# VH-VL binders against Protein BCP1 (BCP1), part 1

All scores and structures are predictions.

Target 1, 247 residues: Protein BCP1 (BCP1), of Saccharomyces cerevisiae (q06338)
Amino acid sequence: ENEEEQNGEEEIVNIDFDFFGGNPEVDFHALKNLLRQLFGPQESTRIQLSSLADLILGSPTTTIKTDGKESDPYCFLSFVDFKANHLSDYVKYLQKVDMRLSTFFKTMIDSGNKNCALVLSERLINMPPEVVPPLYKITLEDVATALGDDKHYDFYIIVTRKYEVNFDTDDDTDSGKRNKNKDERSKKRVKADEVDYFHEEDRFFEKYAKIHFESEAKKGVISSYMILDHEGLVKSIDELETEISTW
Below, numbering starts at 1 at the first letter of every chain, in headers, positions and changes, except where a header shows other numbers; antibody chains aren't numbered by Kabat.
F, E and O stand for the ipSAE by ESMFold2-Fast, ESMFold2 and OpenDDE, each averaged over both directions (binder to target, target to binder). V2 = 0.75 x the mean of E and O + 0.25 x the DockQ between their complexes.
Where letters were taken out, [cut] stands.
The coordinates of atoms that the task and the answers printed are left out; those that the model quotes come from them. Centres of patches stay.

## First folded at step 1 (VH-VL)

Design g4
Fold by ESMFold2-Fast, scan of step 4:
Structure g4 (fold): chain C 247 residues (1-247), chain A 121 residues (1-121), chain B 106 residues (1-106)
Amino acid sequence: as target 1 above (247 residues)
Amino acid sequence: QVQLVQSGSELKKPGASVKVSCKASGYTFTDYAMNWVRQAPGQGLEWMGWINTYTGNPTYAQGFTGRFVFSLDTSVSTAYLQISSLKAEDTAVYYCARVPDYEWLGAFDIWGQGTLVTVSS
Amino acid sequence: DIQLTQSPSFLSASVGDRVTITCRASQGISSYLAWYQQKPGKAPKLLIYAASTLQSGVPSRFSGSGSGTEFTLTISSLQPEDFATYYCQQYNSYPTFGGGTKVEIK
């Protein structure tokens, strides 16, 4: 009894998630690791992640930690100003990803009176989605402070990732048959081409996106790119918050 | 099979320019960033910067802006370092070195043999 | 930028000796520290990465330890081919190298 009570109490100890601004002293490499997760192994080698982490730490950024401000973050969200950083490695990378991005960036440079943020966010897989609405609200308040209390970005470029719902990988082969019998069985239970979200908010971002495109799957992971206006971003977060309240 | 082969030594006068090449073989050139490291005679190793082989975007350490240019020719898997307006203090062995894939980014696993650039009147 | 300080800058040792070289970082770098060996007239060779992971093909007499701000390279029984200059390098931020430790014959 004492063992079960003690073990149960230890297992249900509440974790206190705290929100912090970017900390250049300790966050730099943790941000690079989260960026590698966001972009995947192949795309990460095509981006100067150290330069990107510096851009994040110089921009409105919120991190989530459990062990105080000097510990590694489990989550981050950043709004990097496009115009101030339009010659950066990251923007050059995005311009090579798809011509819709390069065309949009040219439009933003030519406009003179419209602004755009590059949105970067990632978290460890078991982070509760309940942290997402306050994460965006806090960081958007920091953006308003930086731009002026009545100002915000006109557009947001969101880069995220999704995954293909693959066949059941349970490889028990008692039948002596290869992939064909197993594939037939799996296709009845799970659609091979079904896609799911790592980030719950992305379902709402896609709903309000003005532009949305995706990469081909690489080892079951798909890169997703979206451009939202400010109204669409706010509606996405509000709808996510409403959905979470019903859980 | 994985190798970085650099161009031969150079002897230049002050004010001249030099272009050092670093040819990669045995791996996909654009999957690894290329770094440049300098070593003056009798001195230690000094990181100069790196270039993203996919985007072509260079990043320079603070002391190496202006006269130093990193570039690529991806069709021949070659990285270049150009130094303009050469000064005597640019005399050094210049190394190219790759940074490995995402799991080991930052440690330089493969190095070129080095190119000695001597600047003297 | 992160400064790395190596000590000693120079040491004399005999074949069979245990050699220890230290590297101190001006701020925390977790385990993102590599060690290189450089022989006269040659390019540096990676010995150790992630503070303690031995590069393939490197003899087991080489070992690395440490985390945060203090790191150590140890050669358990010095061989004739080990007389060289050794450098630490951090990659928690933009790369920087230590000043080097020259290991010479007594």
Scores: ipSAE 0.036, ipTM 0.577, lowest interface PAE 6.2, mean pLDDT 85

## First folded at step 5 (VH-VL)

Design a1
Fold by ESMFold2, look of step 7:
Structure a1 (fold): chain C 247 residues (1-247), chain A 123 residues (1-123), chain B 108 residues (1-108)
Amino acid sequence: as target 1 above (247 residues)
Amino acid sequence: EVQLVQSGAEVKKPGSSVKVSCKASGGTFSDYAISWVRQAPGQGLEWMGVIIPIFGTANYAQKFQGRVTITADKSTSTAYMELSSLRSEDTAVYYCAREETYGYDSGSYMDVWGKGTTVTVSS
Amino acid sequence: SSELTQDPAVSVALGQTVRITCQGDSLRSYYATWYQQKPGQAPILVIYGKNNRPSGIPDRFSGSSSGNTASLTITGAQAEDEADYYCNSRDSSGYHVVFGGGTKLTVL
């Protein structure tokens, strides 16, 4: 209806996505809302989102907008330097999630020549995953410029989310069976085949993650935490791009 | 089931070094966090440091900084703790233990322990 | 790094309830973990998180916390509960592991 469809050998829907840097005068509140979505209702209460949005706006950040640079972003990706921000509220949050993150961070602090980035990315549900490969490529170029002479981070800390798929074989009855109520009382961890990804790229990040762990499901949301090295990050994005080409 | 098997007892002279091994079986060794904890005779437990083998990086208690080196060999699923410049007060049982995490606000959580390695330092 | 403080010894009459405490500023930020150690043996985990008990640990063992204090409670103490008990957690920085000095429990 509002989208133009081309007829011919290539019948691709043509959607214009504009890529911008982070804009402190415009993006602050939209980033907070995207962060609230990324972390979900439980983890959002454990993070000072205003402080994190400020860190993002001071870091290599790419946003995607459809109505020009003064509009709210539909998507963002940011690489926040760990060493420069190791006393931040966000790092304190990550330390509380898993002892291995604390140990890893301490070794980065003590290292003379290694560092990591805190990776934050989120998009509105209607944004297609096809934006992800160029989003990462553009932002990693900005990182290389900021670090100098084609440098990159040694490691990447990715926080993301998954959702619980409704597994209820009795959904087609109107209160005639009581088994539906038993599902709502279950406290056990959701099986892997009962969850799915909000971010398709996470399937590939998990393949290459050095460490990966997840929270218990809370209100249908599972928080997922990963540490990747640079090779793993690049391979993940390259494989995603290849997979997209088959869609 | 994860098990940690440590090397045998050692007797050392003051001023020398000792290297204790801790071989893991079961699970994915590279994903572990392995702590070293010692206990002198009649004394309490004392944390020495931790390694995450997949990264090859270690974090040390301040008391042992400069004297202890903790390493891991992923190909043999073995962690090592080396303590140098030994003195008689280093006589202790040395344990390796796997660190785990339970949920948000987790402290230290060592769910699997080795049997310990007795190191005696005497002249 | 900040230490965790435990009483060095406590006694309990057979069948009675005992509470072993652990105090430290970092316990406001990180849960304490409790270990039991019998002579000549490695420590074993008895309570983790706030009040989680591993498989094989009797239900007479429980944990609690309030402010900067964590407690291990044994209700209906038995002779085999006679052991040393250690709390541990992280220091205030979150980077280091710390142990309490241990509490020797004697069952009378």
Scores: ipSAE 0.589, ipTM 0.814, lowest interface PAE 2.0, mean pLDDT 85
Fold by OpenDDE, look of step 7:
Order: sequence, then C-alpha cells, then structure tokens
Structure a1 (fold): chain C 247 residues (1-247), chain A 123 residues (1-123), chain B 108 residues (1-108)
Amino acid sequence: as target 1 above (247 residues)
Amino acid sequence: EVQLVQSGAEVKKPGSSVKVSCKASGGTFSDYAISWVRQAPGQGLEWMGVIIPIFGTANYAQKFQGRVTITADKSTSTAYMELSSLRSEDTAVYYCAREETYGYDSGSYMDVWGKGTTVTVSS
Amino acid sequence: SSELTQDPAVSVALGQTVRITCQGDSLRSYYATWYQQKPGQAPILVIYGKNNRPSGIPDRFSGSSSGNTASLTITGAQAEDEADYYCNSRDSSGYHVVFGGGTKLTVL
C-alpha cells in the first residue's frame, strides 16, 4: 500500500486505531464496501456480498475503527468456518474459481478430521500495515476461544489481490537538440510488468503457502489465492511483525 | 518440461489388488493435482479420482469409492493409484494426468498425461 | 451424477469443417475441456476454457459453448485429425470430473 506521504503541513494528526469485534448492527454496510474492494468490480458481481457480510458478522471477526465502536470499520479480518458454511454462496464461488479448491473442500468434508477457515480481510488503502499483526493475533485468540480448548484451524484459505506495475520507461525525451539524422530505432518499450502487493502481509503468506495460484491480470489486477496450514500462517504473521519492527 | 512416468504393465488375478505409480519427471508435483483416468479396451475415458499431493487429500468417483485409494509421496514426486477387488471389467489402460485450473472463467484441464499402464485382470 | 453425451461417430471431408458437440447439465456451470486421442496413444489436450488452445495445437481447432452444450470445431479438417475426441467437465456438484462417451471422427 503506497503510503501517500501526505506531505501536507506539520500538523501531526494522531489517529488512534481501536480493535472491536464484529458488530452486525453497525458494520454491515462498511463490510460490504470493503468486500467490494477486496474482490474488485468483476468478482464482486459473482458473489452475494450481503450474504457474505452476514456470514462474516456471524463468524469470529475483528474490526478496526477510529471513531468509536459505533463508527464504520476501516479494516476487518474474519475467519469463517468452512464446514459450517460449506453450502454458502461464497464457498460455491470459491469452488468455481479453481479445481484445487473444489477438491480441497471435498476432502475436508469427507475426512471430518481436518478443519479449514476461510480468511477474509480488507482495509482502507491508508491503513498502516502495523495493524495487521495485532489484527491476526487478536482474531486467532478469539477463534481459539470459540473453538474451545485452545484449538485452531488446520488450514486457512486466503483470498487477496495483487497488481501489475507498469514501468513506463521514461523516454527521457530530452527536448533539446533537433539533430535530424539519428535513426529512430524504435526502442521496443519492453514493458517490464512488475507485480506488487496491495497488502504487505501477502508477501509472507505466499512464502509459506502450501498452494498458491493466481488469476490472469485483469485491468492490472491479479486475484491471488492461497492455502496455508496453521504453522504457515503463524510464521507469516511473525515475520511480518519482525519486518515491521525494522521500519 | 514436466513428464509423467508410469509403472509397467500388470497382470492380476480376480480379487487381487493393483498399485500403479506415476512419477513426475522434470519437475515436482508442487501445486498440482493429479487425476487418474482409465480406459477399457474399445471404451471411453473414465475418471477415477484426483489427489492434491501437497495435502495428500484425494477425491474419488462414486463408482470407485471404497475400492480405489490414491496416494502421493511428495519426496519422490510420485502418485499412486491402488485398485482392490479386481474384476475382469477392470482390465484397462490406466492414465495419470496433471490437472490444472485457470481462473473463474477458464475452467480446468489435464495438460500432461502419462503414457498409461495396462492392467489385465484374468483368471 | 451429471452425464456428458456425445455422438459416437462423425465424418468430415478433407478440408471441410466439422463440429463435435457435447451436452450435459453441468456444462451450464462449467466449461468443457476437449481431448484428442489416437489409437494406442494417451489423450492430448486440444481445447480448454472458453476457447483456449495449448501450445502446439493448430488454430483450426476452436471451442464454443451455449447453454448446456459445448462444441469443438475443426475448420479445415486434415487427415491427421482423424481420432477420438472426448469432452469433459466437472459434474453438477463441482467435485467430480466426468467424460463424455467420445466421438470418433473420420476424415474422408
């Protein structure tokens, strides 16, 4: 997330971020908006966002707010139980995204011994990544409490996005001297397309993902899907936290 | 280039079991799914099941449920298909194939196939 | 279980166009994948998704879909195109893969 350095004037506006559990009475609309952001305009049309928002709000969810508990969240993280919601619209959507996901889901249903959380998280672009480790830690604790006996999920399915960075080779058109003769060798603008992350945490998730696959870029956006085990998730968050501490 | 190398032909008696191997050559199973497909003589293709090697989780066609076991060894990049209680009708060429998927609007496909393993069930 | 159906045999004259059709309820939800198989050989992927060709597959092969049907079209059939063609897709549940019965294409 490009920290827009608001080079604005010296007034250090201190914003406090507070963590809250999901509130179905307050957070519904904001969550839908964040979900639209998460999935983008195309994928959002394939998902019943209202149903998904309800699902999220019925699941262990942590939100971050700046204007008190009655305000709209600027960030959320949710762990949705797959088995409990295997017939949901969202799961059906995921099943159609990739055969590996479909197969994985089927095996989770059949085995009965392993459990999986569907991870949904999104935040406003200006939210600092420093909030992410606490967000996951808090939510994981809530999950452990919800599952009882300090249990955790075996697997996590993460849906996220990446974007393509077009390196405009700055044609240094030095405007100056018209010298006529130089053969305009059509410098084939090798558009070096670099992929970058909307969310820094995704770098670490990818590192520890058991499965990672991406869609084709659509309008510069790539959908990214990952399956992590619990150890991988924890390591990802720990490494992120460590990285942040070096900033 | 990834290739799938299958074990050799098998001749089995009715009631016995057969285990066919499929090894990835030139790469690992990595994030792939491996499907097993058989073809009886003069018949069409029949899907048997699929495994995700990284997780060791398999899904089976209903017809073979309880009689087929698909496993994978990640260390050797090898998938296995074991079929028990063999019958004459199980005489077929058995294929392993790498199954890939692309995007929501793209679907799935088997892009790499083994050469097949002939299993003959005879008394 | 969702079934895919194909005509067992079709013929095409050399240089002409032929369409092989696959039909099934699951095709309303999933794209068909097409495979070519010649005698004694493993199947070869020829079309997948909306209309994607793997590398090495001639451009005379194309795929289309409509409703509960999918079609493989060969525009300008060549002698080497004589083979069995199979469609497959996910079943209606999305959990299983199903094949059509196959279509034997004869090039005349």
Scores: ipSAE 0.404, ipTM 0.759, lowest interface PAE 2.2, mean pLDDT 89

## First folded at step 7 (VH-VL; from a1 with heavy chain Y102R)

Design b4
Fold by OpenDDE, look of step 8:
Structure b4 (fold): chain C 247 residues (1-247), chain A 123 residues (1-123), chain B 108 residues (1-108)
Amino acid sequence: as target 1 above (247 residues)
Amino acid sequence: EVQLVQSGAEVKKPGSSVKVSCKASGGTFSDYAISWVRQAPGQGLEWMGVIIPIFGTANYAQKFQGRVTITADKSTSTAYMELSSLRSEDTAVYYCAREETRGYDSGSYMDVWGKGTTVTVSS
Amino acid sequence: SSELTQDPAVSVALGQTVRITCQGDSLRSYYATWYQQKPGQAPILVIYGKNNRPSGIPDRFSGSSSGNTASLTITGAQAEDEADYYCNSRDSSGYHVVFGGGTKLTVL
C-alpha cells in the first residue's frame, strides 16, 4: 500500500470582507438566520423574526459579505430607532424581559428629548473580531446621515449572548435517569470564571454600560442586556480597536 | 446582602406633603430599579411607581400621577418618594423594593423590601 | 387598567394542598410574581417567573400559569404558611405593575 503522501499544498485562500448597506431584496433570509443565531432557539420563538428583519433592513444597517453585493451577509450591525418603532413586536419583547427596559422606554417616549437605538448585531462564528470596529464606525456614520446634522443617538440598547464554559452538551442524549440533582445546578449563579463571550466587543460594552443584566443560563447560553450612552459606546469601540492592535 | 433602609414614621396633616427615603446598602444601587408600594391598614398592596436611579427616570401608577414624585440620589444610594396633597386615605405603610430580573422567563420581581414607613395623615 | 383578581380568603388543612389563583388579562402576556405577607411584616417573594423559588423558600411552594390565570400551590401546608398572598404582574401596557387584592390563607 503506497501511501502516496499527497503533499496537499496548503493553498492560502485570501478572503476579503466587504461592507455593504442592508439590502432588503438580498439580505432578508440570511438576516433571519443570523437573528435566530443571536436569540437562540428559545427566544427566537418569542420574537417575530420576519418583522424584526424588516425593521433592520429599513434602518441604518451595515453588512459584511465575502462574495459580492448579491451574496448573503456573514455579519450585520443595525441601529433601529426606538421611537419610530416603539409599537413593534421586538420592543414588546424587550419590555417583557425587564422592568428597567420597560421603564426606560416609557421615559424615552414621555421626555421626547432623548433618542434611543436598538442595537442588533450578529456574525458567523469564524468572523474575526477585527471587523467589529469598522462595522460600528461605518454604521454610526450612516446613522448620523439618517438623523441629519451629524446627530447621534443618546442611548443604545444592546442584546447579546454569553456562554458557559465546559457546558457538557452531551447529556441531552440519555433520556433515562433524571438525576434530581440537575435542578439544583441550574439555580447556582454561574461563577464569572465559568462564563465567556461569544463576541469580544461585549467585554468592553459591559465595562461602559449604564445598565447591565443577564438571564439565567439555559442550555449553556446566557442572554445579556445592556444600556449604553453614546460616550460609552464610542469608548467601547475605541478600546476594542486598541486591544485588537495588540494581537 | 443588599438591604433597603427606610426613613422613620411620619405624621402629617391633610394637604401637606411627605417625603420618604429608601437607602440601599450592600450592593450597587446604580443597576437597580426601585419600586414604591403602599398598604393601607387592613388593605392590599398598591404599586405607586418605579425609578431607575442611574437615569433618574420614573414611571407612576395612573392613580398617583401628578401627586407622587419618585427621585434618586446615586451618590448616597438613596431613593425618595414624595406624596403631596395628603388625604386621610393616604394613611398607609409605604415600602420601597428592589426590582430584579433574570431574563424573559423570570419576569420582574421584587426580591428585597424595606421594612416600611408608616405615614399617618390626621387632622 | 389591567386588574388582577384573587379570592379574598382560602383555607387548607394541615399537610394538605392548596392552590391560590390569580386572574387577569395581563397574565396572558406576563408572568405572575407571588408574595407572602405576615402581619406586621414586609412582603416576601416566594415565586417568580415560570416556577422559580428564591433561596430560603421551601420546595412545597410552586407556581403555574394557564391562559389568563396564574396559581400558587402549597403542597403540604404548614402552620407557618398562614399568611396573606399577593400576586402581581405588569399591566397590559407593560409599563406598570399591578397587584391582586390578596388572598388570606388560613391553615386549619
Scores: ipSAE 0.779, ipTM 0.893, lowest interface PAE 0.8, mean pLDDT 91
Fold by ESMFold2, look of step 8:
Structure b4 (fold): chain C 247 residues (1-247), chain A 123 residues (1-123), chain B 108 residues (1-108)
Amino acid sequence: as target 1 above (247 residues)
Amino acid sequence: EVQLVQSGAEVKKPGSSVKVSCKASGGTFSDYAISWVRQAPGQGLEWMGVIIPIFGTANYAQKFQGRVTITADKSTSTAYMELSSLRSEDTAVYYCAREETRGYDSGSYMDVWGKGTTVTVSS
Amino acid sequence: SSELTQDPAVSVALGQTVRITCQGDSLRSYYATWYQQKPGQAPILVIYGKNNRPSGIPDRFSGSSSGNTASLTITGAQAEDEADYYCNSRDSSGYHVVFGGGTKLTVL
């Protein structure tokens, strides 16, 4: 008798969401909006978001939609090949953020046998973290197909965001307002003076990151940058899935 | 506090190699970016390369590519710079420095320097 | 350096203001950092980022930039400011560090 097998939610993924690939004819504007949310008001001005959205739509990408394939996605995950896109605006942005990223990228360019993916993922506030493990599993299968049977990237560059618990909500942008409207309890006022996560998976990514650094806060938003190897990425998703099973 | 302690002065013959060490104390060595900069007598500063110890990832100035090897040993918190095929023009003081970047558009800056290692190449 | 250009020497009378310049195309993308070096010593950081001074650097030191030019300004120059001054930044690719050739400051 395995009580875990009797738990229908753990054994059966019964979600009301549909998973699709990126659709260049439909998803462009929604992806730009999700990217604007991901990077926040300051970093968004430093990136050509239209160019990045096009890169995403040409890469292994999974979207999640609730209103059929022609509707706007509520969530996406993409793995953008670094070597194929090393001259892109987004790579130029990353080089300006931290010299260690420049050094790391140079070694990937000079390497004959190693590569990395630029990982981009964002979701609207009503998308629960429970979607993340299947999202990664599906998209990593697409990566394996794109790279060849059983292949994966050696490293992953993850950019995400966090927020300051003490930031005043009256000055928030629409993106910040969206985050603050999730749940008043999520403000965690009893834990004042703490930085908190929007993406629960980041708690696990940080455990395994080889390099992790953050921007200074701007309007309560902190950009967070991580480099993981493949083992770290997989362990992070496995641990998240286990944590979710306790909810 | 972070300190970088370099190995002692060396005298080398032309055509040989030299390996200079740079031991870090304080902070988390694996997260550093360690640059190597040299200065010939009466001359300016010249960047040679940088390593990120946690990856063992090194990047070299074009002038030194093929002659310089920069490595790190995380267990001893020590970075190394080896320069091969030495010539008299390689006579210089060799510095290690911790490279830091804060904020978008920042240039590279080195906030902690070793005291330097004098390498003399003579016949 | 071919990427960053500095005048080799400049003089200032004690108590007067001096500017040391650094020029290069990459300064449009990356701000310059400034170092002071006295004979027989390692360089020390004087100005980094936009105009930040490390602890122990007098407020008479300031930095500025416009276009492809960065400047280090010393107002009220003192005898102890006599030194070589180097700018550095990244090259246009962002992968390499470059230094200017250095400027010898003489305080008269």
Scores: ipSAE 0.474, ipTM 0.750, lowest interface PAE 2.9, mean pLDDT 84

## First folded at step 8 (VH-VL; from b4 with heavy chain T57I)

Design e3
Fold by OpenDDE, look of step 8:
Structure e3 (fold): chain C 247 residues (1-247), chain A 123 residues (1-123), chain B 108 residues (1-108)
Amino acid sequence: as target 1 above (247 residues)
Amino acid sequence: EVQLVQSGAEVKKPGSSVKVSCKASGGTFSDYAISWVRQAPGQGLEWMGVIIPIFGIANYAQKFQGRVTITADKSTSTAYMELSSLRSEDTAVYYCAREETRGYDSGSYMDVWGKGTTVTVSS
Amino acid sequence: SSELTQDPAVSVALGQTVRITCQGDSLRSYYATWYQQKPGQAPILVIYGKNNRPSGIPDRFSGSSSGNTASLTITGAQAEDEADYYCNSRDSSGYHVVFGGGTKLTVL
């Protein structure tokens, strides 16, 4: 029995990540899928994702693709102007999430001097965090161009997600016994040690956030909301980049 | 446990102004909104406005627009409500309250209240 | 005007169930929050969100919503439950907070 040891030459496939501006003709469906991922199954039902995708594609947006400009993006980052879109479905959704957001929005509307971007970003699982610093830098440059005179937003509202590390997904087993005790576990403040980040950048955003709040955990997922000023955003990205360099 | 400590009772003349303070003890204002609610004798609760202390941004009920100013000092964890051009109808107990939200399904709720400050407007 | 309306007074016999209802257009979009207030005291949060109870609030208190209405239900009313109850929500714009007129609950 000549077991020919097929030395499977592990072919190192180099994947190149290319950055592109948002393309309404190509990116719409993929963007919607990423948005579903970002908000999850529950929150996605509360948002008009098609309208949000349109809004994103009409805003400064950077995408990352691996198979050319006509392929689906694996990642996106968008800065949506709040004032220009204050009547949008997405803004209405955010208003319902928190009074602080609503109050903040009202102030932005009333104040002609300050502006705010709604930040949306998502990427497929396994996208390396190394792409995040350049993603933000490129998009911020596009924003500066869009706003004119190298201007930037004063504030950024970031919506993201965290997850519970020990959330046993296995309890989908069929057994009918509604154990009464499950309702009490849902009220337990998930200890900080039991929560992790889908996106590493969120660690840094939280550090510099002026306002940060989280939802209750639902099916192991926690919605996270942050308001950052421009300085805080830049510092967050810089620190992330530094951290990445140590890997 | 977070507590809100309000300033003492005030007696004011018509046309004057009153400034009520609300200091957080056992916590900071850094991540919270502070609402002001008043209650006239024998009447219901009336929302006056809200502030986000970290930004110093306030929003007001339309009824009080131009007459009420809500401010906050982050260094002392104190919110202030100033009401000007006082009238007899402004006689009420004024409450500060911490407003919390824990996501879309929680809505907004005031979970911590001050004990109230009685303001009496009399000639 | 995105006003919330409540019945000014309701009565319940000891140990019985009572439902206090709040009505307003904004309730179609926003959850109601419920407060209990006893004479000479600050309001106390009793129900928020879909049906959330703060710590220290008895399980006999529950919240529900339907259409443009929200309801606070007390199942097995106790003498200590005699108080004024206020519903609260955002207005239709989402930028302001509004209170109902309050409901005086008498336990009979």
Scores: ipSAE 0.704, ipTM 0.864, lowest interface PAE 0.8, mean pLDDT 90
Fold by ESMFold2, look of step 8:
Structure e3 (fold): chain C 247 residues (1-247), chain A 123 residues (1-123), chain B 108 residues (1-108)
Amino acid sequence: as target 1 above (247 residues)
Amino acid sequence: EVQLVQSGAEVKKPGSSVKVSCKASGGTFSDYAISWVRQAPGQGLEWMGVIIPIFGIANYAQKFQGRVTITADKSTSTAYMELSSLRSEDTAVYYCAREETRGYDSGSYMDVWGKGTTVTVSS
Amino acid sequence: SSELTQDPAVSVALGQTVRITCQGDSLRSYYATWYQQKPGQAPILVIYGKNNRPSGIPDRFSGSSSGNTASLTITGAQAEDEADYYCNSRDSSGYHVVFGGGTKLTVL
């Protein structure tokens, strides 16, 4: 769902979120930057991002822009066909992450009638999660058109990230409880031992995932990998949309 | 501590099939993969295939494709390997092993092995 | 046949250092793992990833890799290290596990 954002700093500015298809003549560098953000500096060295951006631009892809179709996207979602791209650098990356992905991919290759999509999505920090349900609905319709009417992928491989939240806790039992340090301790303490989401939709994807695994935290970032079937993907988006309606 | 307990030795005729079991004790069965590895007398280790119990999906070495079936029963924490159309060269010790699949920078590895099941294919 | 190549045998004098090698093109893409096997026993894991040792494996065992070659090094070899050593990794497709042919280590 589109929402207008208001800038309350000095003057109210109307912000339009427009949905476009991927544009090979415009979007390449912006998509590479969004991919670099999605994977982070460590995982980015393991993936040929230019090659992946090209795959995205050749796949059913929706971008969100605020300044017309020739501006840089703030957000994208793409469904990259696995079987057509099973020799790609990105699939080789996924095979190295976990042998369960390799085994799953081999099952798809050996199947005569099953296929999966490699799902890639990222957005700038100021993009609200309210854009996600319409983003998926529009892009899935484009998938159905590309595959033929009423068709969809059987499975979806989703790569995403979470972060550790640092929390300043008063767990010292040697002395009386200390509620607050007078110096700079504030209401906005970051919790330790808590993991939170960059992509709110991932809470729902995890609920329906057939398989879900994560990397160890590295500089506070956790890579997360999921396989969903089509029913699980659709239910995830429907439940997210319902949750958003209560906000 | 995880242990893998395999079924007992088998003597088979050429052309028949053998089914070897591998029961996991300890840990969570859905947390790992089970590989099957054989070793003929005086020879090296040979990977046959792997099963991912959480999905019940398997992947086989090309050499054994069409002759081997690997399955798992999550309710009993047991994996099975069935090899059909047995020949005398299938005489070997058959091992099951737990494979840790996680950790890009640590790779994958077989950290727990069964004691092996001797299968003899006699003339 | 194996996509990973190992010398079939090496010898080391008691207390000396030995290196067992494993070579294959897939090692450019996938880490090698090392197993020790004594006669009549199942293999045991000795090195995984670049250079990780499981609990119970002495610190005289170490691993290294460069290009298409991985190595298992035993410093200060002891009589109980006499065994067969296998490397394993994935094949070039990434879908299958492969083992080297094994190296018999003799401690003199």
Scores: ipSAE 0.659, ipTM 0.848, lowest interface PAE 1.6, mean pLDDT 85

